# Designs tried in a protein design chat: VHH binders against Cytidine deaminase 5 (CDA5). Part 38

Target 1, 346 residues: Cytidine deaminase 5 (CDA5), of Arabidopsis thaliana (Mouse-ear cress) (q9s7l8)
Amino acid sequence: MAQQYKFVFTAEQAASEGVTDHKKLPKLIRKARNLVKAPSKVGAVGRASSGRFYLGVNVEFKGLLPHFSIHAEQFLIANLALNSEPKLTHLAVSDNGTVFQDPCYDCTRFLKEINNAHQIEILIKNAHGRDGSFKSLESHMPDEFGSESILSAEPSLLLMERDNCLALIDEDSAAGGISSNADLCSFLKLEALKAANKSYAPYRKCPSGVALFCEGEVYAGWYIETVDRTISLGPVQAALVDFIARGEGKGFDKITGAVLVEKKDAKVGQEDTARKLLEKIAAPNCDFKVFHCQEERKDWITGAVLVEKKDAKEGQEGKLLEKIAAPNCDFKVSHCDEELKDWIKL
Below, E stands for the ipSAE of ESMFold2; O stands for the ipSAE of OpenDDE; V2 stands for 0.75 times the mean of E and O plus 0.25 times the DockQ between their complexes.

## First folded at step 18 (VHH; framework vhh_7nfr_2)

Design t2 (from q3 with K108R; at its last look DockQ between E and O 0.58; V2 from the best seeds 0.67)
Fold by ESMFold2, look of step 18:
Structure t2 (fold): chain B 346 residues (1-346), chain A 122 residues (1-122)
Amino acid sequence: as target 1 above (346 residues)
Amino acid sequence: QVQLQESGGGLVQPGGSLRLSCAASGFTFSSYGMSWVRQAPGEGREWVSSISGSGRSTVYADSVKGRFTIARDNVKNTLYLLMDSLKSDDTAVYYCARWTDYSNEFIRYDVWGQGTQVTVSS
C-alpha cells in the first residue's frame, strides 16, 4: 500500500500524484502540510536535478525556544543533502496550500548556500492568481546576487559532496583502547563521525554530526552552516529530519541512543543544544554521548610535503613544506578534496 | 523460536572469497539491526561488521574495511557477509548476532547463531 509518511518521490511516484513536471509542484503541497505536526503548518516541495521530488515540513518543539525549531525550507534542504542530491531546481512553499510565497528573509539566506542558488526557481502564486509563476531566486532578490558575488570563487557549497577528513581523537577512537567490549559495535559513534565528515561548515570550520538510534535503525545528520550563523541548522536538527523522513511516524520518545561528534574546543559547539533538545524529546533513559574529532592531515604534518600537480595551468607552482618533514620518512600525500595518487617516498 | 543459523563457511586459499549467510526466523527481521562477530582459535570474540534494520547504514572494523561487505535481504530474512581478499588472520568461527538495544555507547546483542567456520590456509 501507499506510504503515508513519504518525503521523497521518484519522478514516477510524483507523476502518480499528478506532478508530471515542475509546474505541478503545488499538487504535493497538501501532502507536505499534512505531515506537519506543529500548530502552524508550513509545507515545502522541491524538485532536484535528479528528477526526484522532496518534501519539507516545519518542526517545532513544545517547551523549547524557537531557535531549536526547523523551518520547512531547512527541512527540505537537509532532506536533499541526506539523499546526496547535488542541486535544487524548483521550490514551492505554502502555509495554507493555496498561496505560494517567497521564503522569508532568513530562509532565503539559507537557500543561498546551495550550489547554483541564483538559478533556483521559486513558485509565486497569490490568492487571486489562476496560475503560479516561477521566478529565479536571483531575479526576485537582485541585490543579493550582485556582480561581485558572481565573480567570487565559491570554495565549498551546500549539497556538494565533501569529506572533512576528520578522525576521532585518540581518547575517543573506537579502534584504540583495550576493552572487554571487543565484540561490541560503536555504531552511533562511527555514524556520527561519518556525518561530521559530510558537514557543511565553511565559515567557522566547526563541522559536527549526530547519529540517533531507534528500534534497530540509525538516523544521522550534520551541521549545515550559513554565513549568517543565526539560521544555521544544527546536527541534531538535521538528524531529526532524517528521523522524520524515514521513521514512518515513530515518536521522538522512541529514540533511545544518540551520539554527537564535534571538534574539541569548537567555537560553534553543538553539545548544549543537542543535550537540551534530546532530554526534552527523546526516551527518558536515552543514552547520549559526545565524542571529539580533529583533522587527520594536521596531526601528521611531520614527515609530509605538499605536492601540487604539474599539469596545472601554466604559471602555477606548488609549494613544499620541507622544514616540517622528518628525514628518511615514507610519505602518504593526501589532500582530502583531491585524489590520493601523489604518494611519494623519501 | 527466535533463531539465527549461519552457513557458507569453508576452506579457502589466501586471496580467495566467500559469502556467508545468516538465516533468521521467529522474529520480524527488518525491525532489527544485525552484526557479524568472529572468534579465532584461542582468542576472544571480535566485532566485524554491522548493518541497521533497513540496511541503509553499515559499519566495519578497520581490519576488514574495504575487503568485506555486509548486506541483508529483508524479503528472504537473510544477512550476508561477502568476504574478499581473505587472509590467514581471517580464520575464525563467524557468528551473526541480533541487536537488542543501544546503551553505554555500544550496540548490544541478545540472539546469536551457532557459527560457521572460515579457514584461510594454503
Scores: ipSAE 0.817, ipTM 0.936, lowest interface PAE 0.7, mean pLDDT 81
Fold by OpenDDE, look of step 18:
Structure t2 (fold): chain B 346 residues (1-346), chain A 122 residues (1-122)
Amino acid sequence: as target 1 above (346 residues)
Amino acid sequence: QVQLQESGGGLVQPGGSLRLSCAASGFTFSSYGMSWVRQAPGEGREWVSSISGSGRSTVYADSVKGRFTIARDNVKNTLYLLMDSLKSDDTAVYYCARWTDYSNEFIRYDVWGQGTQVTVSS
């Protein structure tokens, strides 16, 4: 029964299913589609750079607007992120198991947030049984719809390891002293914070994370932002991907606990959306709590020396240090004539 | 019957190490998060560490961070606690416990072992 709810395959496991290379991705599409719990059954199969294969399925929520739904491609990407996969190399998507088509417009935009999006190949296969062909994701949509940051100069780095250096605000942390409670563990709060620290939110800089509790197990996810906010995957949705991938077919109605961690003054808050979704799908008595976090100031940095070449262009002003160092940080710039080949111990 | 049984406790000198084990039976071990909780003489129970069912997520009390490691073998249905750099303050009966419900910001437990005594003394 455990094999029936498998969303991640090692190379060896995939080989046992007849998938020995990226050309054979369609062999797993039936497995993906069979896992869909919606009227429309869309499956996605992806090959990661690690050699592992990942499944994606569409998720629909009864009684909620379509924007709450998870596309198979989004599911797959979230699944990659949750498993710390750095790259997607090949993707196959099908709604009927025979025809493999391009991702939809929104999913294509979502995919382009991936750090190696320009290397991703999409399987195209028609109904006539011909061997499909691969085309570049970049060929599917113009660059203007790609990973260019409109709001930030930072490149799109979805699936890259991330640490947002967030800590819980003291007023929120005091209520749940982990060490002071005799028989209780504040596990969800800490897991949600960990998730928030992994959140991809480069544009609006509003990272968030969610931890869910269901029948003795915890599932977690984080906010995955896109240039277009409407295409972004919320932290609850991402956590539900983890729930589906590892929950062995458990129903959402068995979720009895949830914690959201987000910034206190976030321009893009997730609380309302999270609450609405959980109220609809989780147990009626689900305990949902929201905690707030802030960026940790590395106020322990009280001194720094920048060593640069004399001819170095003026532009590397200690912008980074201004963000992380103590306000009274003694920052000095030294110039050297020699090639900095080694660490200078100051 | 659902059961947890701790072992590996004993007398150790300060700075020493111990490995505790908790054998689980009567349920699907991998489906449940587990925790270690300890109780010193005359004191209340203190949470020590927790691990998710899959073993991917671990959390520690501040008092044991950097010294203790929680782990599990889902094939052997066994929970472990590796304790290094033991201190006198670590003297307690150590219990393993299974996760059950979440309420009021905390995970609760429904199944407990009998406990194993750990004594740190010179």
Scores: ipSAE 0.584, ipTM 0.851, lowest interface PAE 0.7, mean pLDDT 87
ESMFold2 (binder alone), look of step 18: mean pLDDT 87; pTM 0.884

Design t3 (from q3 with R56K K108R; at its last look DockQ between E and O 0.52; V2 from the best seeds 0.59)
Fold by ESMFold2, look of step 18:
Structure t3 (fold): chain B 346 residues (1-346), chain A 122 residues (1-122)
Amino acid sequence: as target 1 above (346 residues)
Amino acid sequence: QVQLQESGGGLVQPGGSLRLSCAASGFTFSSYGMSWVRQAPGEGREWVSSISGSGKSTVYADSVKGRFTIARDNVKNTLYLLMDSLKSDDTAVYYCARWTDYSNEFIRYDVWGQGTQVTVSS
């Protein structure tokens, strides 16, 4: 029964299903489509650079607007992120199990946020029954890979590991310890904060995370932003990906607790969407709480700064100081270390 | 007949290590999250660490982060607390506790062990 709800396959487990390499991805599509609970059954199968294979499924919510739904490709990418996979190499998507299609325009824009997105290989397979062929994502949607993003066209950051350096605001900090007989730390609040710290929200700077409680287990997910805000994946939806992938077929009506952590006065707030979704699908008495976070103060001068060497040569000290003055993270500068020292001159 | 029994406490020097065990019986151990809670003499109980039923999710109090590790073995029905770099402030009776529900920001506990004494002294 454990294998019935399987969303992640090691290379060995995939080989036992006949998937000995990426060209055999279609052999897992039936398993993915059989895991779909929605009327339209869309399955996705992806190969990660680790050699593991991942399933994605579409998720729809009766009585809610379609933008609450999760596309099979979004599910797959969230599944990769939840498993700390740095890179998706190959993707196959089908709504009928025999024809493998281009990602739609919206899903292409979502995929564009992934590290090295231009190199992701998409399976295209006709109804002939032959094995298909792979084409790069760039080949499918060449106009979307120009230099229009906030970041350069080369690096994609969605699957990159990150720490947003967030802490709960003072009002929301839980006091553990000796102050009361049962004054214990809130597990979900801490898990939602951890999720918010992994959130990919580079455009509007409004990271958030959700933790769900069901029958002694915790499921978490984080906001994944795209340039086109309308195709971003909300933190509740990402947490539901974790729930579906690890919950062994449990119904959403067994979710009895949920916590959202988001920035106070966020321009892209998640509370209303999360509440509407959980009120519709979770247990009638689900305890849903919202807590707020802010960037944790750091010694901005001692941190390393990521720079491009061409920018450093053309760049001004102000541009590098702007990256150092960014409010939230330590990172190191490996390519321009000596130039950074010279420019800062502490 | 639901029972939790801690063991592995004792007297240790500052900087020393201990491993606490909590043997569970009378219930499906893997279906429940678990916590370690400690109580110093004359003080209230202080939460130390928690772990979900599968073991995937763990959290720690700030006072023990980086020094303590919570783990579970769902085959042996045993919860563990590996304590490293012990300090005098860690002196307490350590209890394991079973989660029952989540409410008002807190995990609720319905089953407690008897406790095991940890003393950190020169």
Scores: ipSAE 0.652, ipTM 0.870, lowest interface PAE 1.3, mean pLDDT 80
Fold by OpenDDE, look of step 18:
Structure t3 (fold): chain B 346 residues (1-346), chain A 122 residues (1-122)
Amino acid sequence: as target 1 above (346 residues)
Amino acid sequence: QVQLQESGGGLVQPGGSLRLSCAASGFTFSSYGMSWVRQAPGEGREWVSSISGSGKSTVYADSVKGRFTIARDNVKNTLYLLMDSLKSDDTAVYYCARWTDYSNEFIRYDVWGQGTQVTVSS
């Protein structure tokens, strides 16, 4: 039964299924599609740079709007991220098992967030039995018209390891950390924070993470942001990818605990969306809690001297120090006349 | 019958190392998170470490962080606790426990082993 819910294949495992190279990706598509619990069965198969193969499936939620749904491609990418895969090299997507098509527009945009997106090859295969061909994802990328192109100037870093350096804001934790509770551990909170620290949110800088509890096991996911916010994957959705991938067919209705960690002053909050989704799919008595995090201040900077020229417009540098320095940082601004040859070696 | 059985406890000198094992039976071991909990004489139970069902996620109490390592072998249905740099304060009965429910920000346990005694004494 465990083999039936397999979403990740080693090279050896894939070989046992007849997938010995990227041209044979379609051999796994049936397995992917058979795992879909929706009327439309879309499967995705991807080869990672590690040599492992990953499956993606579409996920639909009854009674929720389509934007809550997870596309097979998104699922696959989330699955890669959850397994710390740095690169996707080949992708095959099919809704019928015979024809392999380009990802949809939204999924294409989603895929573009991957660090090696320009190297990704997509399988194209028509029904008339001709050997499929691979084309570059880049060749399928729509010409990004407009102001959004400016935001895209940042390198795509999805699937890169990230540490957002977030810490929980424990108003009450002035005393002993989670370690002081003698009997029980707040595992979900820690896992959600860990997920938040892995969150890809480069545009709006609103990382978030979710941990789910179901029948003695924890599943976690994080926010995956896209330039277009509407196609971003929420942290609950990402956690559900983990749930589906590892949960061996368990129902969402068995989820009895959930924790969201997000920034307190996040411009893009996930709480409402998370709550709505969990209320619909999780157990009626699901304990859902939200905690807030903030960026850790590098408290090691306890003193700083800014040397500015008299005519220097009050530059952004002071603001940067305020963000990274300890609250008690002794910050001094010295104005150097042209003649100050002497670099104060601190 | 669902059962947990600890082993590997004993007498060790300060600075020494010990490896505890917990054998699980009667349930799908890989589907459940597990924890180590210890109880010193005259004291309450203290959480030591936790590990997810898959083994991908681990967490430690501050008192043991950097010294103890929790691990599991899902093929052998065994939970492990590697204890290094042992201190006198680590003297306790060590229990393995299975996760069951989540309430009030904490994971609860439903199955416990009988425990294994660890004594750190010069």
Scores: ipSAE 0.589, ipTM 0.854, lowest interface PAE 0.8, mean pLDDT 87
ESMFold2 (binder alone), look of step 18: mean pLDDT 87; pTM 0.879

Design t4 (from p4 with R56K K108R; at its last look DockQ between E and O 0.44; V2 from the best seeds 0.59)
Fold by OpenDDE, look of step 18:
Structure t4 (fold): chain B 346 residues (1-346), chain A 122 residues (1-122)
Amino acid sequence: as target 1 above (346 residues)
Amino acid sequence: QVQLQESGGGLVQPGGSLRLSCAASGFTFSSYGMSWVRQAPGEGREWVSSISGSGKSTVYADSVKGRFTIARDNVKNTLYLLMDSLKSDDTAVYYCARWTDYSGEFIRYDVWGQGTQVTVSS
């Protein structure tokens, strides 16, 4: 029965299913679609750079607005992220198992957040039983949807490993460690924090993470931001992807605990959305708690030396030290005449 | 019948190492998070470490962080605790426990082993 709820395939496992290369992605589409618990059954199959294959399914929540729903493509991407896959190379999406089409507009935008989006190939196959063809994701969208955001100077780096260097703001969270009296509640906090530290939120700088507890197991996810915030995947949604992928068909109504970690006074808060979603789908007695985090300062940095060329542009000292150094950090700048790269010695 | 059975305890010198095992039976082991809890003589139970069902997530008490490693083999239905750099203060009966319902404040355990004695002494 465990094989029935499989969302990740090794190369060997895929081969056993007849998927020996990216051209055979459609062979897994039935498995994906059979896992959908919604009236519309959309399946996604993706090949990762590691050689593993991933499934995505659409998720709908009864009684909630469509924006709470998870598209199959979003599911797949979240699944990749949760499994630390750095790249998606090939994608196939189908709502009927025969025709393979381009992702929808929103999903395409979501996909473009991936670090190697320009390399992603999408399977296009018509109903006439032909082998189909692959086209570039980049060719599908207008230039206005480029990888660069007006909101951030950072490139689109979804699926790249991130560490947001966040720490909990609570009296019980001593210096990143669990006290000797720590219990499972602390476990959820730490898992949620860990998720928050992996959160992709480059535009509005509001990372968040969620940990869910269900029948003796913990599931976690983090906020995946897009340029258009309305297309972003919330941390609860991402955690539910983990839940579906690993939960072996368990119902959401069995979720009895949830923890959200987000920045204090975040411009983009997740609490209300998270609460609304959990109230609708989780157990009636689900305990939902919110904790806040902040960027960790390395207050132990009390001295720094910047070595730069004499003609170096001003401002490099402020960017790093303001972020990580102690307020009383002794900062010195040394100039060199040699063609050396700028560096800071701590 | 749902059961947990600890093994691997013993007498060790300070700075020594031990490997504890917890054999699980009677339930789907991979579906449950597990914890190690210890109890020193005359003291209450102290949480040591926890691991998720999948084994992807681990957490440690500050007192054992960097010295102990929790792991599991879901094929063998076995939970492990690798203990390095043991100290006298680590002397206790060590129990493995299965996660149960979340009470909002505490992870509750519904299944416990009988425990294995670890004694660190020169």
Scores: ipSAE 0.510, ipTM 0.817, lowest interface PAE 1.1, mean pLDDT 86
Fold by ESMFold2, look of step 18:
Structure t4 (fold): chain B 346 residues (1-346), chain A 122 residues (1-122)
Amino acid sequence: as target 1 above (346 residues)
Amino acid sequence: QVQLQESGGGLVQPGGSLRLSCAASGFTFSSYGMSWVRQAPGEGREWVSSISGSGKSTVYADSVKGRFTIARDNVKNTLYLLMDSLKSDDTAVYYCARWTDYSGEFIRYDVWGQGTQVTVSS
């Protein structure tokens, strides 16, 4: 059968659905709403700067409180992140296919974690057949962009590519006590660590990632933090977005393995939420394990960064940097990128 | 029936490159994750790399990361291992293996190929 569980459209695929530009986003809203497996059907459609179109749907979990749920807008943003989209340009949300309205307060706060949030254009359309119009998120929520807003002072890097420079603690590595055997593969642990390294957790610095196993495939997601922790999207929920978007309509009850990687003694821990959710929805015997990570601590970060770079270009310059940088260098590293030069005393 | 057959091994100089292939038959290839595992003379088997059924997720052993690339072609039902910057320590018989399930923190294998010899020598 043709792809009936489709959450990502190229420009050409969207055009075949009648969406030749962003003004026609509503033509995909019914596809989004038809993919909802919850009593209330909320669809979200977004256009990314790449020209691709994305669907988001609400996800509700019977018997669990609403804070476990995924809003259609959260789904959409996680879908963008999972596909490495750096920018959402246009958004349309509807719970009936004809009225398009503002994101709710929680979803607006979630959207504002995106670096171009003030420029995101939201479709507003009344039920009475009037043509809709796009208005920027800033025009919807002008008070949130003033000097009184705490969000204006913080970096908004949700969709930007990142590496948190995390490694498993020794207890959880193969050398640290988990058997590694050529007849066995620690695939989920490694994928969950990779997801944790992509995590957006700028406020409480507690990144985390989840990997899920279902029928020969692996699905992953990471914690996406907002200033108000209660609005944040958990790593299990983000991994479930990947599962729904790529899982071809498979039920959650076919998830047979899951791994969470989070920091040891994290102030914002994810284990209890993940366990409660997976115990409710995954396969009865789902193998769920939690492993821990920490920031990589390089003994000679000054020497490692500069020596590797200089030795790749000029062999003799590596010797000079070793003499300058060692052995009494002390430093703290939060990321393994070019900001490292600013923290090194050279 | 269900079969995996490796090919593409041979003798290569240090620093050279080689591409291994694993032809799959008798099952729906895209529904299964796959791994490469190697065994050097007189040693136990060593996991090399793994790839999910869709090909979206890949993982590598630290000893080969940056030098080897795992890939799959689900139209041709073929798994690949592209090996660059080969070292003498890469000398081994290379096997492909099919994932069966996830249990006890690990992915388990149920089908193995016969192996292909890779020898890195001057």
Scores: ipSAE 0.770, ipTM 0.917, lowest interface PAE 0.8, mean pLDDT 80
ESMFold2 (binder alone), look of step 18: mean pLDDT 87; pTM 0.881

Design t5 (from q3 with S103K; at its last look DockQ between E and O 0.69; V2 from the best seeds 0.69)
Fold by ESMFold2, look of step 18:
Structure t5 (fold): chain B 346 residues (1-346), chain A 122 residues (1-122)
Amino acid sequence: as target 1 above (346 residues)
Amino acid sequence: QVQLQESGGGLVQPGGSLRLSCAASGFTFSSYGMSWVRQAPGEGREWVSSISGSGRSTVYADSVKGRFTIARDNVKNTLYLLMDSLKSDDTAVYYCARWTDYKNEFIKYDVWGQGTQVTVSS
């Protein structure tokens, strides 16, 4: 009765389940698999650097193609991200509760987006062995973590805190568009924008966020991009991870509101996928809206300080500022000491 | 019998602080999101801040962000609004309101308090 829909365990709670160290992760796999509602029951259990333990489950959507689904490992990583966990240290995955194996190839690429991915310890245990063993992700799949394959990618910062500095475009801003509704709260629009600002989208630079409403509570998730975009986790799927993990077993048909925030004309757009998914699973009259965002214009220089070495030729430094400054940038040319030059940044 | 009762309003000087309370009774408080809405004399109502049922999610109007803090205590069934750095244009009657649903991008309310007066004047 108590704790039936639990996806996060403190170290003390895990100990009461028999998990007193990372070697006992399999003790939680049955709980994870029992939370799966899909026909194939895949469970994932992870230990975070905080000492907390997280569950992941596969999620499949009746009547939709498999690419809409959420893998247990994706669920687990989204669950970590939603709880601001900076590192995953140990992972165990099983589809039968007794054999523990590597994440699939696609999920391994998803895990690579974590900055310490090479150090994540994966439990390997066969059906007949009494002992399981942990091997680092790097040692098990060295080709995926070779110096060139890892070092040539964008920073692998999936679990790191971030702010994408996004604001709604004027047409979608409350200040810019809806004056007759000043007494109304656009809760989901604001939460979806917050989620978009947390989005991990370093490759195509198309962050997005989703907020869902169900019975007085709000659930949110954001786009998590991978190098292979087909393995990325959409913002609706990430929000559904939040809903499942915190929704206390409520059905998707209780979701009555949803908002997506994404960049206008984004190369990686999320609207079609989100609409198809929500129309299939949410309440019949779910209110789904899409709003657009853009980076704040902080990259324009409203005022500038030009400093130059004492020997510099007058006039030439001003032309460089004209190339990189906004049209209304005001600046002053001055000669200053060499040490002051290093202090001032454009 | 569902009821909301605000308290904690009063007269303050600019730059002052107040804490508003909204006592809830007759329903399961933690199952409902809540909002603060204000109305100045001769003006329409203006949304101020909102908080989800668990308290995990909070949002603020731009006019109060950084100065006001919404909070709730689900054990004491009380909603709060902590107001700092008050300005004369914060003068209004402040209402708490209970969420009922979400439609057309906005939270809808089904229960309102009677309001508490906040007056900011030198």
Scores: ipSAE 0.811, ipTM 0.932, lowest interface PAE 0.7, mean pLDDT 81
Fold by OpenDDE, look of step 18:
Structure t5 (fold): chain B 346 residues (1-346), chain A 122 residues (1-122)
Amino acid sequence: as target 1 above (346 residues)
Amino acid sequence: QVQLQESGGGLVQPGGSLRLSCAASGFTFSSYGMSWVRQAPGEGREWVSSISGSGRSTVYADSVKGRFTIARDNVKNTLYLLMDSLKSDDTAVYYCARWTDYKNEFIKYDVWGQGTQVTVSS
């Protein structure tokens, strides 16, 4: 029964299915498509740099708008991320099992967030074609670098290991950590925080994570941001990828607990979307809680002296120190009338 | 009958190591998350570590993070706690507990072991 809900294959396991190289990716497409519970059955098969093979499936939520849906490609990428795979090398996508086509425009953009996106090869196979061919992902995107390209100044680092250095804002926790005392186990909170710390949110700087509880198991996911916000994968969606991949066919209605961790002042909040989705798919009595996090302050800066000229407009430097210094940092501002050249020698 | 039985406790010097075991019986062990909880003399119960049913997810209290490792063998129906770099403050009775329901951000426990004494003393 465990084989029926398999979304990750080792090289050996794939070989047993006749997939001995990237050219044979289509052999797994049937397995992927058979796992789809939506009317449209889109399967994705990917080869990771580790040699493992990953499946993606489209997910649709009954009664919710299409933007809540997960594309097979997104599923696959989330599955890679959840399994700490650093690179995707080959991808095959099919909605009928015979024709392998380019990812859709949105999914292509999503894929471009991957750190090695330029190396990703996509299988193209027509119904009448003998042998499929691989093409570069890079060759598929029209140069339509719209005005939003300015945000693209940051390197695409999706699937890279990330630590956002987030801590929970607990009014009652002296050290920003969950007090080990009287509360027996805040497992979901901690898992959601872990997920948030893995969140890929380089553009709007709004990382978030979700942990789901179902019958003694916890599933977690994090926000995967794209340049275009509308293509981003929410943390609940990502957690559901984990749920589907490891849940052995369990229904979403068995989810009885959920925790979202996000920044308190997040410009892009996930709470509303998370709540809507969970209300629709989870158990009616699902306990959903939201907690907030903040970036950890570097406690090593306990003292700072800012030397500025009297006429210097209150520079951004003081604000930066306030953000990174310890709360008890002794911060002094000294005004110097003389050329700052001599102070660098101290 | 659903039962949990701890073992492996004892006297150890500071800096030493211990391995605790919790044997589970009477239920499908792999279907339940498990936790270690400890109680020092005169103090309340303190959560130590938790592990999901599959063992994929683990969490630790800050006080033991980096020193303790929770693990499970679902074939042997056994929960483990590897304790390294033990401190005097780790002295307590250690209990294993089975997860039940989730409510108000917390996992609740319905089954407890009898506990095993861990004493860290020079």
Scores: ipSAE 0.581, ipTM 0.845, lowest interface PAE 1.1, mean pLDDT 87
ESMFold2 (binder alone), look of step 18: mean pLDDT 87; pTM 0.882

